# VH-VL binders against q9umr5: the designs that were tried, part 168

Target 1, 268 residues: q9umr5
Amino acid sequence: SYKPVIVVHGLFDSSYSFRHLLEYINETHPGTVVTVLDLFDGRESLRPLWEQVQGFREAVVPIMAKAPQGVHLICYSQGGLVCRALLSVMDDHNVDSFISLSSPQMGQYGDTDYLKWLFPTSMRSNLYRICYSPWGQEFSICNYWHDPHHDDLYLNASSFLALINGERDHPNATVWRKNFLRVGHLVLIGGPDDGVITPWQSSFFGFYDANETVLEMEEQLVYLRDSFGLKTLLARGAIVRCPMAGISHTAWHSNRTLYETCIEPWLS

## First folded at step 5 (VH-VL)

Design qd40 (framework fv_nofazinlimab)
Fold by ESMFold2-Fast, scan of step 5:
Order: structure tokens, then sequence, then C-alpha cells
Structure qd40 (fold): chain C 268 residues (1-268), chain A 123 residues (1-123), chain B 112 residues (1-112)
């Protein structure tokens, strides 16, 4: 039988968005138990990410306990950051494949309609004034705002992303790294036509330098220092990269070619 | 100094398939996108799809999806474009073109082009 | 699909005179990363296309400085400051901001 699959949604999202993904899984891996977590849906997805991590943690514990052979995570957009933190804070997770579906793993720096809905007068160059305030850090989207022109502010003010990436010190960093390294496979999916995740290479741990030149994962200090285990995972052969052009942000969970190429092979 | 060299001209009957090769030399192959573009006689350029050989990831223009398959063999630095269920309207010069490195930009960069392969579909 | 419209489609020009080709897109080509992925290609008779310009205005290595690209949003221009005999061919604009990439119809530049 196939390992159970747990799905974590993204910003302003809900379980309904994954109906096609569930159809694909049922077609290729019949009998798979798929649980789409129905927590922090819609506007509740704006809650601070650490609050979301705690809620999702409570939901995944009984699922993992019932599956001694392991589980797979499919985590979409913002949900990929929730899953990053889950894998670090859980001393006993049994995740085999962590499938990160177009998630801003190194953060977000770009103008999007979703951000303008919440902050209508903002632009990416000025959003740091709001996001790196204590008030801004009460919103999930600000928890992964990463302005490459104000890196000192990001490092000091980010209550979530800078900590889980090991870019700022935390007392639990060594334990978080040990826990994260228990994952079987880190499957990274993303692409240039996403239109929301900016830079799109953030889905592969690439990100802007101060000149807005994208540097890949292997050039990042978090990789070079092995802050949370990326270098160790890559050396182990546990990181899978699956870039695909032609897929918009809301289509990653409903594109058959993407599913067959990037997701299906990792659902043992 | 990378060069893309394509296979020779093909004459095919309607309903058959054609497979065109594109061999890269003089540079790195695997981490660059390889796109396929066609041009019917006297007409403009039309995008078919691409592959990133390093990851085996390919995607296709919806107009050709189900008939076109793009593959790559990293050991021989060769990309292939196969088009099935050929019609007279598929008569065209087929080009391969190198895109960006997968992390640098979009795959549609197309800075180096092969010489083209004429595919004629006739009864 | 994004529609790319070029004008003129036929451009007879006198040697040494300037030439200008327009390209309009059906929607803004500004990517979420702030870049505009608009390209210009030259195809000389019997040859493969050759990229001249990338991201609106950047010249490829080896492309003569008489070629220049400009524009923003939906309206783009390729200019040749002083046309030479070797410039004869068809010129195509292409957008790479949206999948699938799409080309203009082409502008045939010929000497009068």
Amino acid sequence: as target 1 above (268 residues)
Amino acid sequence: QVQLVQSGAEVKKPGSSVKVSCKASGGTFSNYAISWVRQAPGQGLEYLGYIIPEYGTANYNEKFKGRVTITADKSTSTAYMELSSLRSEDTAVYYCARGSKWMDSTPYYMDVWGQGTMVTVSS
Amino acid sequence: DVVMTQSPLSLPVTLGQPASISCRSSQSLVHSDGNTYLYWFQQRPGQSPRRLIYKVSNRDSGVPDRFSGSGSGTDFTLKISRVEAEDVGVYYCMQGTYWPPTFGQGTKLEIK
C-alpha cells in the first residue's frame, strides 16, 4: 500500500483547490489516504505563521502516528513554509517525501495582486516599512517578506523565515536542523511563469542579492553554512529539483503534466 | 561557442511520425533549456515546447500537446523532438534553440539556434 | 495566448537610412520580477533566426550598435540607425513573459 499524503494549502486558499490533485493521486496510486488539512482557510491564512505551525502540528500528529511506514507532505505556496517549520519543530516526524509546490523558501520580494489587496498603497520597495514592524509580523505574508535591499531589517525583524532558515540565531537551531534532516526527500517544484512567487527561484532556495541578481541555493550562506541541513541533504542525494515553465501560481495543483513529472514519482 | 547541430531533412507520409535530433557541442548541455520552434514555408515562427535535460522536465504549447514529445539524452548531449500524426500542415523547418541556464532566466531566452531541419509531409 | 502585432510587415528602405519596426503586445509584458521579457530576432534569407535584443533594450554580444531596442508595457520598437546591405531579412519580436512564448508576424526589411 501507499503511504498517506498530507496536503497543506497556501495563502487565501482552502481544501477545494486540491480536487484535481486528489483525482491524479487516486488514478496513479489508488487506495492512498489523502488528508487535505482544513485549517487556516481563506482569511485565516493571514494569521502569524508560528500560530499556523502549531495548529497544523496538532492535526498531523495523529495522522503520522497511524502510519508507522511514514507519510508524504504536499505543501503549496505559503504552506511550504509551514511544512518547513513542522519538520524542524517535530522531534518525531516520519515524513518521507516533502513536496514543496511553488513555495517561497527564501522569501518573497515582488508586487502581487494579493499583497496589494491587503496593502493597497504599497510597492515592493517600501513594503519593508510595514512588514518589519511588530504589527506587520502579525501577518503571515510579512513573516516571509525578504527585502534584499534591507537585509539587516529582515534579519532583525523577521519572526519566522530568518529563524527557520538559520539566518538569525535561535536556541533551538541545532534540534531544528536534526529534526529537518530526518526527511527522506525534499522535492522542490517551481517555475518562471508562476507570476506570484518572486523571485520564482525562491522555490529552489535561490534568491536576490543586493543588486537583484538571483544566486542559486549552492551560493547562499544558509547552504554554505549548512544552517538547517540543505548541504547535508544535497550530499545525501535527498534534494530533488523539478522546475517547470508554463504553470501559473494557481495551477500547480491542477496540471497533469506537472503532477506526472514532479509529484507522482515521489508518492511511494 | 556552443553549437547546435540538427539531423537531416525528412520526407514523411501523412499519419506517420518524425523524430528530429539536436546535438550540442562546445559547451555545457544539461543545465540549459532546449526549445523547439517551427517555421512553415514563407510563414512566421511558432513555439512547440522545451526541455531542461538535467531534470528531465518538459512542457509543450497546448496547440501541440498530445502530438509532440521532447526528450533528451545527457550522455550524448542530444535533445529530440518527436511529432506524431503528421499532416500536410506540419510541413516546416524545425529549429532547436538553447535557452538560459535553468536558474538564470526564463527558458525562452533562445540565444543559440540549430541550423534547422526541413520536414516535408506529402502523400 | 498573448498576441504580438508588428508593423509594418514590409519595410523597403534606402541604404544608409534609418529603419524602425513596431511591436505591440495584447497585454503588458512586465513580469512579476519587474523585468520585461521582450526579444528581437533577425532571420537573413536561408538562415536560422539570430537573437539581436533581449529584455527590450539589451544588445547581444556581436550585434552592431546601430541596432537598438526600446519600449515598455505593450509598445516596443526596434531601430536600425543606418541600414546596411547585410541587414536584409525578416525581423521578429517575441514575448517570453507568458506561456507559451509568442512571436510577431515578422517584418521583411528589403533594400529599395
Scores: ipSAE 0.706, ipTM 0.870, lowest interface PAE 1.6, mean pLDDT 91

Design qd41 (framework fv_nofazinlimab)
Fold by ESMFold2-Fast, scan of step 5:
Structure qd41 (fold): chain C 268 residues (1-268), chain A 123 residues (1-123), chain B 112 residues (1-112)
Amino acid sequence: as target 1 above (268 residues)
Amino acid sequence: QVQLVQSGAEVKKPGSSVKVSCKASGGTFSNYAISWVRQAPGQGLEYLGYIIPDYGTANYNEKFKGRVTITADKSTSTAYMELSSLRSEDTAVYYCARGSKWFDSTPYYMDVWGQGTMVTVSS
Amino acid sequence: DVVMTQSPLSLPVTLGQPASISCRSSQSLVHSDGNTYLYWFQQRPGQSPRRLIYKVSNRDSGVPDRFSGSGSGTDFTLKISRVEAEDVGVYYCMQGTYWPPTFGQGTKLEIK
């Protein structure tokens, strides 16, 4: 009698990464139907995020249709951004808990091994030249690259994150906001020892200003303008913040303490 | 100026549990993390874990996982560290220390320390 | 876990002379945010640890300017330009970049 759970993986990831998460859910909520979506695995996770949203949408529709009482989403890393867009573009979703596991909700600005693998000569200070080109926007990681020193370029060139966060106008913004606000709970999880998501506070809608000082969600224009409903969700008590130190990027879905504290309470 | 005031010394038998308190005086735990560190007589410092009282989130050094539990009561600005299945090698001074504001940095920032609580485990 | 190694472990110094303590980490302490979370603590006999230095080189409020921290990557140093009697105690380095935070063994500074 537990609501079904849909899991969306992250960059260079696959369904195999969630074996521990499935074990925890089975122990605490036996009988839960858990579907780990096996789409855009490995290198295919580099496909443009709007392409991934379309594919995941097609997979999610029949699952939601079978569960009129509602479903839960657990979305890891880059997958959290896919789920953000899913909740906005689907005018009939029945998601109760959207659990975001260390996802760069305001974007990424950091020198990480993942970026060096894809762009070996890049530094965070010069990656904007690649990412904010039409070619760069064909890669998922560039869709959420957010250089705080080049805000004008981010706002103009970001084909995904700036639009879904309401930082740049879009004809569908009002409908996307209405759809997103249908979510029961927005559960934000992240922490300082992640080591990949930079700034880690991006998982809580915090981000760098032009001086690289991290400002919290309530200080962001997207929150103050209520561009996609964060202020409304917070006011109705629907945003849950669950920060935990001591968790590395690849451990959010395999740490029992994290599961019991931040995930388990939201899987009705 | 914020001070952390800890409960008094305890003498415990092997196999029992001890619960040490840490109360903020002259301020609150609002937005701050609280870490716990111990020091055996004549030895160095060892990290146990932390709590972020505003969110009820805690994590523990794997060495102590299953034996240590850290809790907090926001209304009294008091954090607690409970250590179970006590052994003689758990004899130590236990310190609480204030970390950074959870959003600014890590709970390990430890700028303000309690006076310490001596826990002696002997038969 | 990250291993922190201090040297020397015992440091006898003459009053008014400089003192230097080294700390080495088993891996680079540069965090993904670009900061290096290395700290120095002083523990006088019978007292709680007191933080002197945070993020390698920043002095805490109330810490005398004769204390200075330096270093990068895996090698760090705490210097006291002119040792005073009240400096007697044990000094610990600590890393906060990786979970769990770990401390060096401690350096006992004593007047000879």
Scores: ipSAE 0.738, ipTM 0.882, lowest interface PAE 1.4, mean pLDDT 92

Design qd42 (framework fv_nofazinlimab)
Fold by ESMFold2-Fast, scan of step 5:
Structure qd42 (fold): chain C 268 residues (1-268), chain A 123 residues (1-123), chain B 112 residues (1-112)
Amino acid sequence: as target 1 above (268 residues)
Amino acid sequence: QVQLVQSGAEVKKPGSSVKVSCKASGGTFSNYAISWVRQAPGQGLEYLGYIIPSYGTANYNEKFKGRVTITADKSTSTAYMELSSLRSEDTAVYYCARGSKWFDSTPYYMDVWGQGTMVTVSS
Amino acid sequence: DVVMTQSPLSLPVTLGQPASISCRSSQSLVHSDGNTYLYWFQQRPGQSPRRLIYKVSNRDSGVPDRFSGSGSGTDFTLKISRVEAEDVGVYYCMQGTYWPPTFGQGTKLEIK
């Protein structure tokens, strides 16, 4: 039988978005128990990410306890960051495949319609003034805002991403790394036509330098220092990269070609 | 620098399939996208799809999904485009073209092109 | 799909005179990363397309400096400062910002 699958949605999203994903899983892995978590839906997805991590943790504990053979996580967009933290804070998770669907793993730095809706006068160049304040850090999107021109402010003010990436020291860092390293496979999915996640290479732990040149994961200090285990995971063959062009941000969970190529192989 | 060499012209009957090859030489193959574009006689250019050989990831223009399959053999640095259920309107020159490195940009960079393969569909 | 519209479709030019080709997109070609993925290709009779310009205004290696690209958003132009006999062919604009990449209809440049 197949391991259970837990799905975590993204910003301004809900469980309904995954109906096609559920159909694909049922076709290729009939009998799989899939749980799409109905927490922090819609506007509640703007709540601080640490609050969301706590809520999702409470929901996944009984599911993992009932599946001694392990579970798989499919985490979409912002949800991928929730799952990153979840895997670090849980001393007893039994996750086999962590499938990250177009999640800004190194952060976000780009002009999008969602930013204009939330902060109408904002530009990517000036959003740091809001996000790197205590008030701004009460919004999930600011928890992973990563301005490459104000990296000092990001490192000092980020209450979430800089900590889970080991970019800033934290008392729990060693335990978080140990917990995260228990994951069987880290499956990274993303692509240039996403249109929301910027740079799109953030989904593969790449990110802008101060000149806005994107540097890949292997050039990042977090990888080189092995701050939370990326270098160790890559060395043991546990990181899977699955880049695909032609997929827009809202289509990662409803594209059959994407599912068959990047997701289906990891749902043992 | 990389050069793309395609297989020779083909004449096919309606309902059959065709498989065109594109061999890369003089540069890195696996981490670059290879795109396929066609051109009907006297007409413009139309995009079919691409592959990134190192990851085996391919995607297709919706107009051709179900009929086109793009594959790659890393050991021979060769990409293939197979088009099935051929119709007379599939008569065209089929080109392969090199995109960017998967990480740098979009696969639609297309800086190096093959010489083209004429596929004629007639009864 | 993004529609790319070129004008003129036929461009007869006297040798040594300038030529200008316009390309309009049905929506802005600015990518979320700030780049504009607009390309210009030249296809000489019987040959494969050859890329001349990438990202609006950058010339490919080996492309003469008489070719220049400009524009932003939805409006783009390819200019040839002094047309030479070897410039005869069809010119295509292409957008790579949105899937699938799409081409203009082509502009046939010929010596009158």
Scores: ipSAE 0.735, ipTM 0.881, lowest interface PAE 1.4, mean pLDDT 92

Design qd43 (framework fv_nofazinlimab)
Fold by ESMFold2-Fast, scan of step 5:
Structure qd43 (fold): chain C 268 residues (1-268), chain A 123 residues (1-123), chain B 112 residues (1-112)
Amino acid sequence: as target 1 above (268 residues)
Amino acid sequence: QVQLVQSGAEVKKPGSSVKVSCKASGGTFSNYAISWVRQAPGQGLEYLGYIIPEFGTANYNEKFKGRVTITADKSTSTAYMELSSLRSEDTAVYYCARGSKWFDSTPYYMDVWGQGTMVTVSS
Amino acid sequence: DVVMTQSPLSLPVTLGQPASISCRSSQSLVHSDGNTYLYWFQQRPGQSPRRLIYKVSNRDSGVPDRFSGSGSGTDFTLKISRVEAEDVGVYYCMQGTYWPPTFGQGTKLEIK
């Protein structure tokens, strides 16, 4: 019997987006119980990430309780950040594989059509003015906006990402680290042709320095200080990196080659 | 400095398959992307796909999906491109080319090329 | 797929004179990271392609400074300030911003 799979969607998304993923899982792991959470769909995905974490937490508790052998998470785009926080705030989660599907784990700093839709006059160089205000932090996308030219503002104003990454101190940091470290596998997926997540290496805990040179996970202060357990997980052999070029942002959950290479091996 | 050395010319019949090798020497292999590009006689360049050996990840141009498979053997620093169900239109020189390290840039950052392998499909 | 269109397809040039090759893309090649992934390759008769230019205007190591690339968005140019005999060959532009990478048709540079 296969462990149940819980799917968490991304920005401006819904459970319908995962119909192909469900088809692939059914073909390779018939009988798997897959629950695609239909909370915070569409424009509701703009609600603050801590609000989304609370709502998703309420939904996953009964699923985890019914599966004492463990569950898998597949978390797409912004949903990967929700799942990061779930694993930290839940004292009793039983997640085996956490599959992060093109999620901006170190944040976002890019000119994309999604940002132009929300903030038509914005460009990445000036969005910090909106996002690092108290008003801006009421929108999910601003919770993980990470301007490398205003890192001081990011560290001070980010109400979500800077805290879950341990980039700013928090009273719960030790407990969050302990909880996160219970995960069996952290499977990181992303690639250069995503076109939305910028830098795309954010999906692998890489990010821009002040000169917009991308530094890999092992060069990040959060890794070096082991702030939430990345160094410990890597040493344990629990981090899997699966980069794939040729996949656009909306195709990660509907590409068979990606599924077979990066997702399927971690669902048994 | 890395050098890419490809296997020798092949003559194949329609409906058969061909497997071309590309051996890296003089540099690091596993964390660089290896791309495959072909060129029909007197024609332009056409991208087939790539592999990143360290992770075993490969993807293909949709035009060739189902017929092309790209693999790598890290122990011998060799990448392979296999093309099945060959037709006369597949007659071309097949090149391997090194992309950047997987983290630094896209696989299409093709700065070092193999010498090419002529594959002729004829009856 | 992104279509790359080169002009001219045939470029006869006198030794020592300048040469210019145009490349147009069917859509903007600006990546979300702000970079433009446009490349220029040279293929001499009987040889493998050799990259000359990456990211629109950066010369590869060993490429003579008489080669220069320029452009933005959808319109790009490769210039040779003074053509030498060894420049004979076919020149290709390539985009790497969108999957799959696509090439122009090629421009054959010949000495007249």
Scores: ipSAE 0.665, ipTM 0.869, lowest interface PAE 2.0, mean pLDDT 91

Design qd44 (framework fv_nofazinlimab)
Fold by ESMFold2-Fast, scan of step 5:
Structure qd44 (fold): chain C 268 residues (1-268), chain A 123 residues (1-123), chain B 112 residues (1-112)
Amino acid sequence: as target 1 above (268 residues)
Amino acid sequence: QVQLVQSGAEVKKPGSSVKVSCKASGGTFSNYAISWVRQAPGQGLEYLGYIIPEWGTANYNEKFKGRVTITADKSTSTAYMELSSLRSEDTAVYYCARGSKWFDSTPYYMDVWGQGTMVTVSS
Amino acid sequence: DVVMTQSPLSLPVTLGQPASISCRSSQSLVHSDGNTYLYWFQQRPGQSPRRLIYKVSNRDSGVPDRFSGSGSGTDFTLKISRVEAEDVGVYYCMQGTYWPPTFGQGTKLEIK
């Protein structure tokens, strides 16, 4: 039958947000065992991403052990970064499809309501002062804050994103790359009307240069150097890009057309 | 000007737990981290951990992980440090200290200190 | 953990004379942000610690200018240009660059 599906939520989110996704999966793939992980819900989603990775790792181990044929991951927003790290640190994962729903894979640099809620008087140009402190790195959102005007600070201070992207050296980089490359398919989903992820192309490994011009994945040093395996995966035919217009950030897991087009085909 | 006022001295038996309070006044409690530091009689200072009251997030020195729990109650502007499985070597003065603003600088800034709470562990 | 070593541990000084306390770290305290998170605290008998200096050389508000901090990398110094009676107490250096923050063993300043 169908491989089990593990769902990882995003910032200020909970398992209830995936009610519609569960309905869609049940309709198209009846009998699929879907586990939405109830860890780091709501305000706890602000905890450092490496702490979340450890907690989610402990939760996924028994699920993967029960499914020798493999599992699928559906990871939403910030949860997509958690899943990227899981695939790198687990030397025995059996993930077939890693489905990333509008996740800031190259980082975030934009004024959003979530950020204004956390830092009401700040502007995106000033957040580097908070996020690149050791203090700020204790918050998940700062772990993937990527200010293109302070790239030296990002590279030196990011305790999470710069390391998993191979933008800064790490002793485990070779092992992390080998582990990540075991994934069957990397399915990237996002779109211009998201309204939160800035630039939206971050969901496809595109990002701003120092002039705030978006450079796509193939122009990034992490791709060109094949730092964690993107170039290898693309050559293998394992990267799927599924952009869709008209979908806001909180609707990626509850839009039927999105599900049928971008998710359903990858749930074997 | 912020002032930190701690609860009174405690005498505890080995194996018990102690919970020390730290009440903030004169400033915005939720804007700052609250650190906890101890000092055994005649000895130096040792860092236990901190809490960010706004988010309820805490971090602990590995030496005390599993025995120390730091919490905060924003409605009363009070932080708490609870230490379990007490041993004679836990006899010390326990201090709370104001860290940096949680959005401003490092959590270990410690510019304002409480008066200290003597915890004596004896049989 | 980063080890902080102070010298001397006991410092008898005549009133009006200068005093100097050394602090050495087991590794460089330069943070990746370019700052050096080295602090100096004073603890008078029976009182809570009071911060005197932050980031190596910056004096806290209300701290007399006779106190000064200097140093870089692994070697730091606290100087008192003219010791006064109220300066009696124990002085601690602290690093905040690496988790967990760690303190020196303390230097007891006494009047002769």
Scores: ipSAE 0.006, ipTM 0.435, lowest interface PAE 13.2, mean pLDDT 88

Design qd45 (framework fv_nofazinlimab)
Fold by ESMFold2-Fast, scan of step 5:
Structure qd45 (fold): chain C 268 residues (1-268), chain A 123 residues (1-123), chain B 112 residues (1-112)
Amino acid sequence: as target 1 above (268 residues)
Amino acid sequence: QVQLVQSGAEVKKPGSSVKVSCKASGGTFSNYAISWVRQAPGQGLEYLGYIIPEYDTANYNEKFKGRVTITADKSTSTAYMELSSLRSEDTAVYYCARGSKWFDSTPYYMDVWGQGTMVTVSS
Amino acid sequence: DVVMTQSPLSLPVTLGQPASISCRSSQSLVHSDGNTYLYWFQQRPGQSPRRLIYKVSNRDSGVPDRFSGSGSGTDFTLKISRVEAEDVGVYYCMQGTYWPPTFGQGTKLEIK
């Protein structure tokens, strides 16, 4: 029998986006129980990420309790950050594979249509003025806005990403690290043609330095300090990297080649 | 610096398959994407697909999906492009080309090219 | 797919004179990272393509200064300030901003 799969959607999204993913899973792993969580859909995806984490936590607890052999998470885009926090705050999660599907794990810094909808006159260079205010931190997208030219502001004002990455101190950091390290596999998926996640390498814990040169995970302070367990997971052989070009942001959950290559092998 | 050397010309019958090799030398192989591009006689360039050997990830232009398969053997620093169900329209020179490292850029960066392999499909 | 249109398709030039090739894309080639992934390739008779220009205006190592690229959005130009005999061949523009990467039809540069 296959472990149940829990799916967490992204920004301005809903469960309907995953119909092809469910079809692929049914074809390759017939009988898998897949739950696509219908929480924080559409505009509600803009609510603060800590609020979303609490809501998704309440939804996943009974699913995990019914599956003592473990569950898999497939977490798309912004949903990957929700799942990062879930794995840290849950003292008793039983997640085997955490499949992060084009999620901005080190944050976002790019001019996209999503930002223009929210802040039409803003450029990526000046969005820090809004996002790093208390008002801005009430929007999910600002919770993972990571301006590499204002890193001090990011570290001081980020109410979510800087904390779960261990970039700023938090009383629960030691427990969060212990909980996160319980995951069986961290499967990272992303690619250069995404068109939304910027830099796309954020999906692999890479990110811009102050000159906008992208540095890989192994050069990040969060990795070097092992702040939440990335170095430990990599040494354990638990991090899987699956980069794929040719996939746009809204196609990660509906591309058969991507599914067969990057997702299917991790759905035991 | 790095060089890409392709296998020799092939003459195939319709309905058969062809497998062209592309061997990298003079540098690291696994970290770089290898793209495949073809050119029919007297025509322009057409993208087939790519592979990133380190992660064994490949993707294909929709026009060729189901017929093209790109693989790599890291131990011999060789990428392969196999095209099945050959038609006369598949007669072309097939090129491999190196993209940047998977992390630095895209498979389409194509800064180093192989010499090309002529594949002729005739009955 | 993004359509790349080159003009002219045939370009006879006199040695030592300038040459200019236009490339137009069906949509803006500006990537979300702010870069424009437009490339120019040269293919001499009987040879594989050689990349001359990457990201609109950057010359590859070994490419003579007489070659320059310019443009933005959907309109791009490759200029040769003074054509030499070795420049004979077909020139292709290519976009890499969107999957799949697509090429222009090619411009055949010939000496008069």
Scores: ipSAE 0.742, ipTM 0.886, lowest interface PAE 1.4, mean pLDDT 92

Design qd46 (framework fv_nofazinlimab)
Fold by ESMFold2-Fast, scan of step 5:
Structure qd46 (fold): chain C 268 residues (1-268), chain A 123 residues (1-123), chain B 112 residues (1-112)
Amino acid sequence: as target 1 above (268 residues)
Amino acid sequence: QVQLVQSGAEVKKPGSSVKVSCKASGGTFSNYAISWVRQAPGQGLEYLGYIIPEYSTANYNEKFKGRVTITADKSTSTAYMELSSLRSEDTAVYYCARGSKWFDSTPYYMDVWGQGTMVTVSS
Amino acid sequence: DVVMTQSPLSLPVTLGQPASISCRSSQSLVHSDGNTYLYWFQQRPGQSPRRLIYKVSNRDSGVPDRFSGSGSGTDFTLKISRVEAEDVGVYYCMQGTYWPPTFGQGTKLEIK
């Protein structure tokens, strides 16, 4: 009787990372059909995000078709951006709760071990030279790199995030907005102790200005212009914010307190 | 200017529970985190946990997880810290402290403190 | 948990003389956002703690300019340029970069 749950993993991740999440769901909502999508795992998570969106789209269509009452999405880290795009490009999705676990919704601007693995000699201050090239845009992490000191380059070169956020015009923007607004609930989860997502407030659609002062969602042009429906969703009462300190990046899907507080209430 | 006013001293038996209140006045309550810190007699400071009243989100230091519960009532601008299964080692002054808004750098950015509540666990 | 170590633990000082308190962390306190969440608190006898310094070197409103904080990475210092009688109390450093926040053992400043 519970709606099916579809799980989308993050960068350098796989379905195995969600074993604790599945255990929690089984304990509180026994009988829930949970599908953890086993696509673009490990190194393949570096593929361009539009390529990942296409693959995940093909996988979710039959699941949604079999669940006329709707489905829930739980999307972790980079996977939250994949789910953002899925909700925009699918004109027939039936997603009730979209639960975003510490996803860089407005982008990433920070030094992390993942970044150093791929670009070991780069600092966050000079990564824009690589990421905003055509070559760099072939890597998922560069698709949501958002340097607040080179916003003009981000707006011009980002092949993914600037488009799905409506920060740069796209012919499909109106349709993408209409499709995204079909979602029942947008559940945003994140916190200051994540240690990877920088600024952590990106998970709540906050982001740096040119002076690296973090501005809230309601101060963003994306929200004020209602580019893909955030202002409409907030007015509808459909945005849920669930910030929690004390959770590191790899623990969002395996912390019982987090699950009970932020995820469990949105699984029906 | 905000002030935090805590409930009065408590004397409890081992195995019981205690619930300490912290009422905010003179400022905005809901969007600011309220942290709880304790200090045993003659000892240093130890962090228990926090709550963000607007979202009813709370998390706890692993050392106290399972025994501590922090809640808030937005209508009365009051936060509560409940500690169960009390031991003699829980004898301490318990402080509430308010930080910056939840959206700022850390919810435990403790700039305004309550006067403290002495909890004595004695058999 | 991150261990915060203060030295000295007892600091007798003559009125008008400078005082210095060291704080060391078991790991770097630089956050992924580039900030260092190191704080200094003062606790006068019988009172609640009062925050003096945030993010290593920023003085809170109303804190006299004789108090200054400095440091980076794992080594931090609180300095009082000219100790006054009202400065007597216990001083604590605290890190907020990693969960849970942790405090040093405290340094008791006493007038000789």
Scores: ipSAE 0.676, ipTM 0.872, lowest interface PAE 1.7, mean pLDDT 91

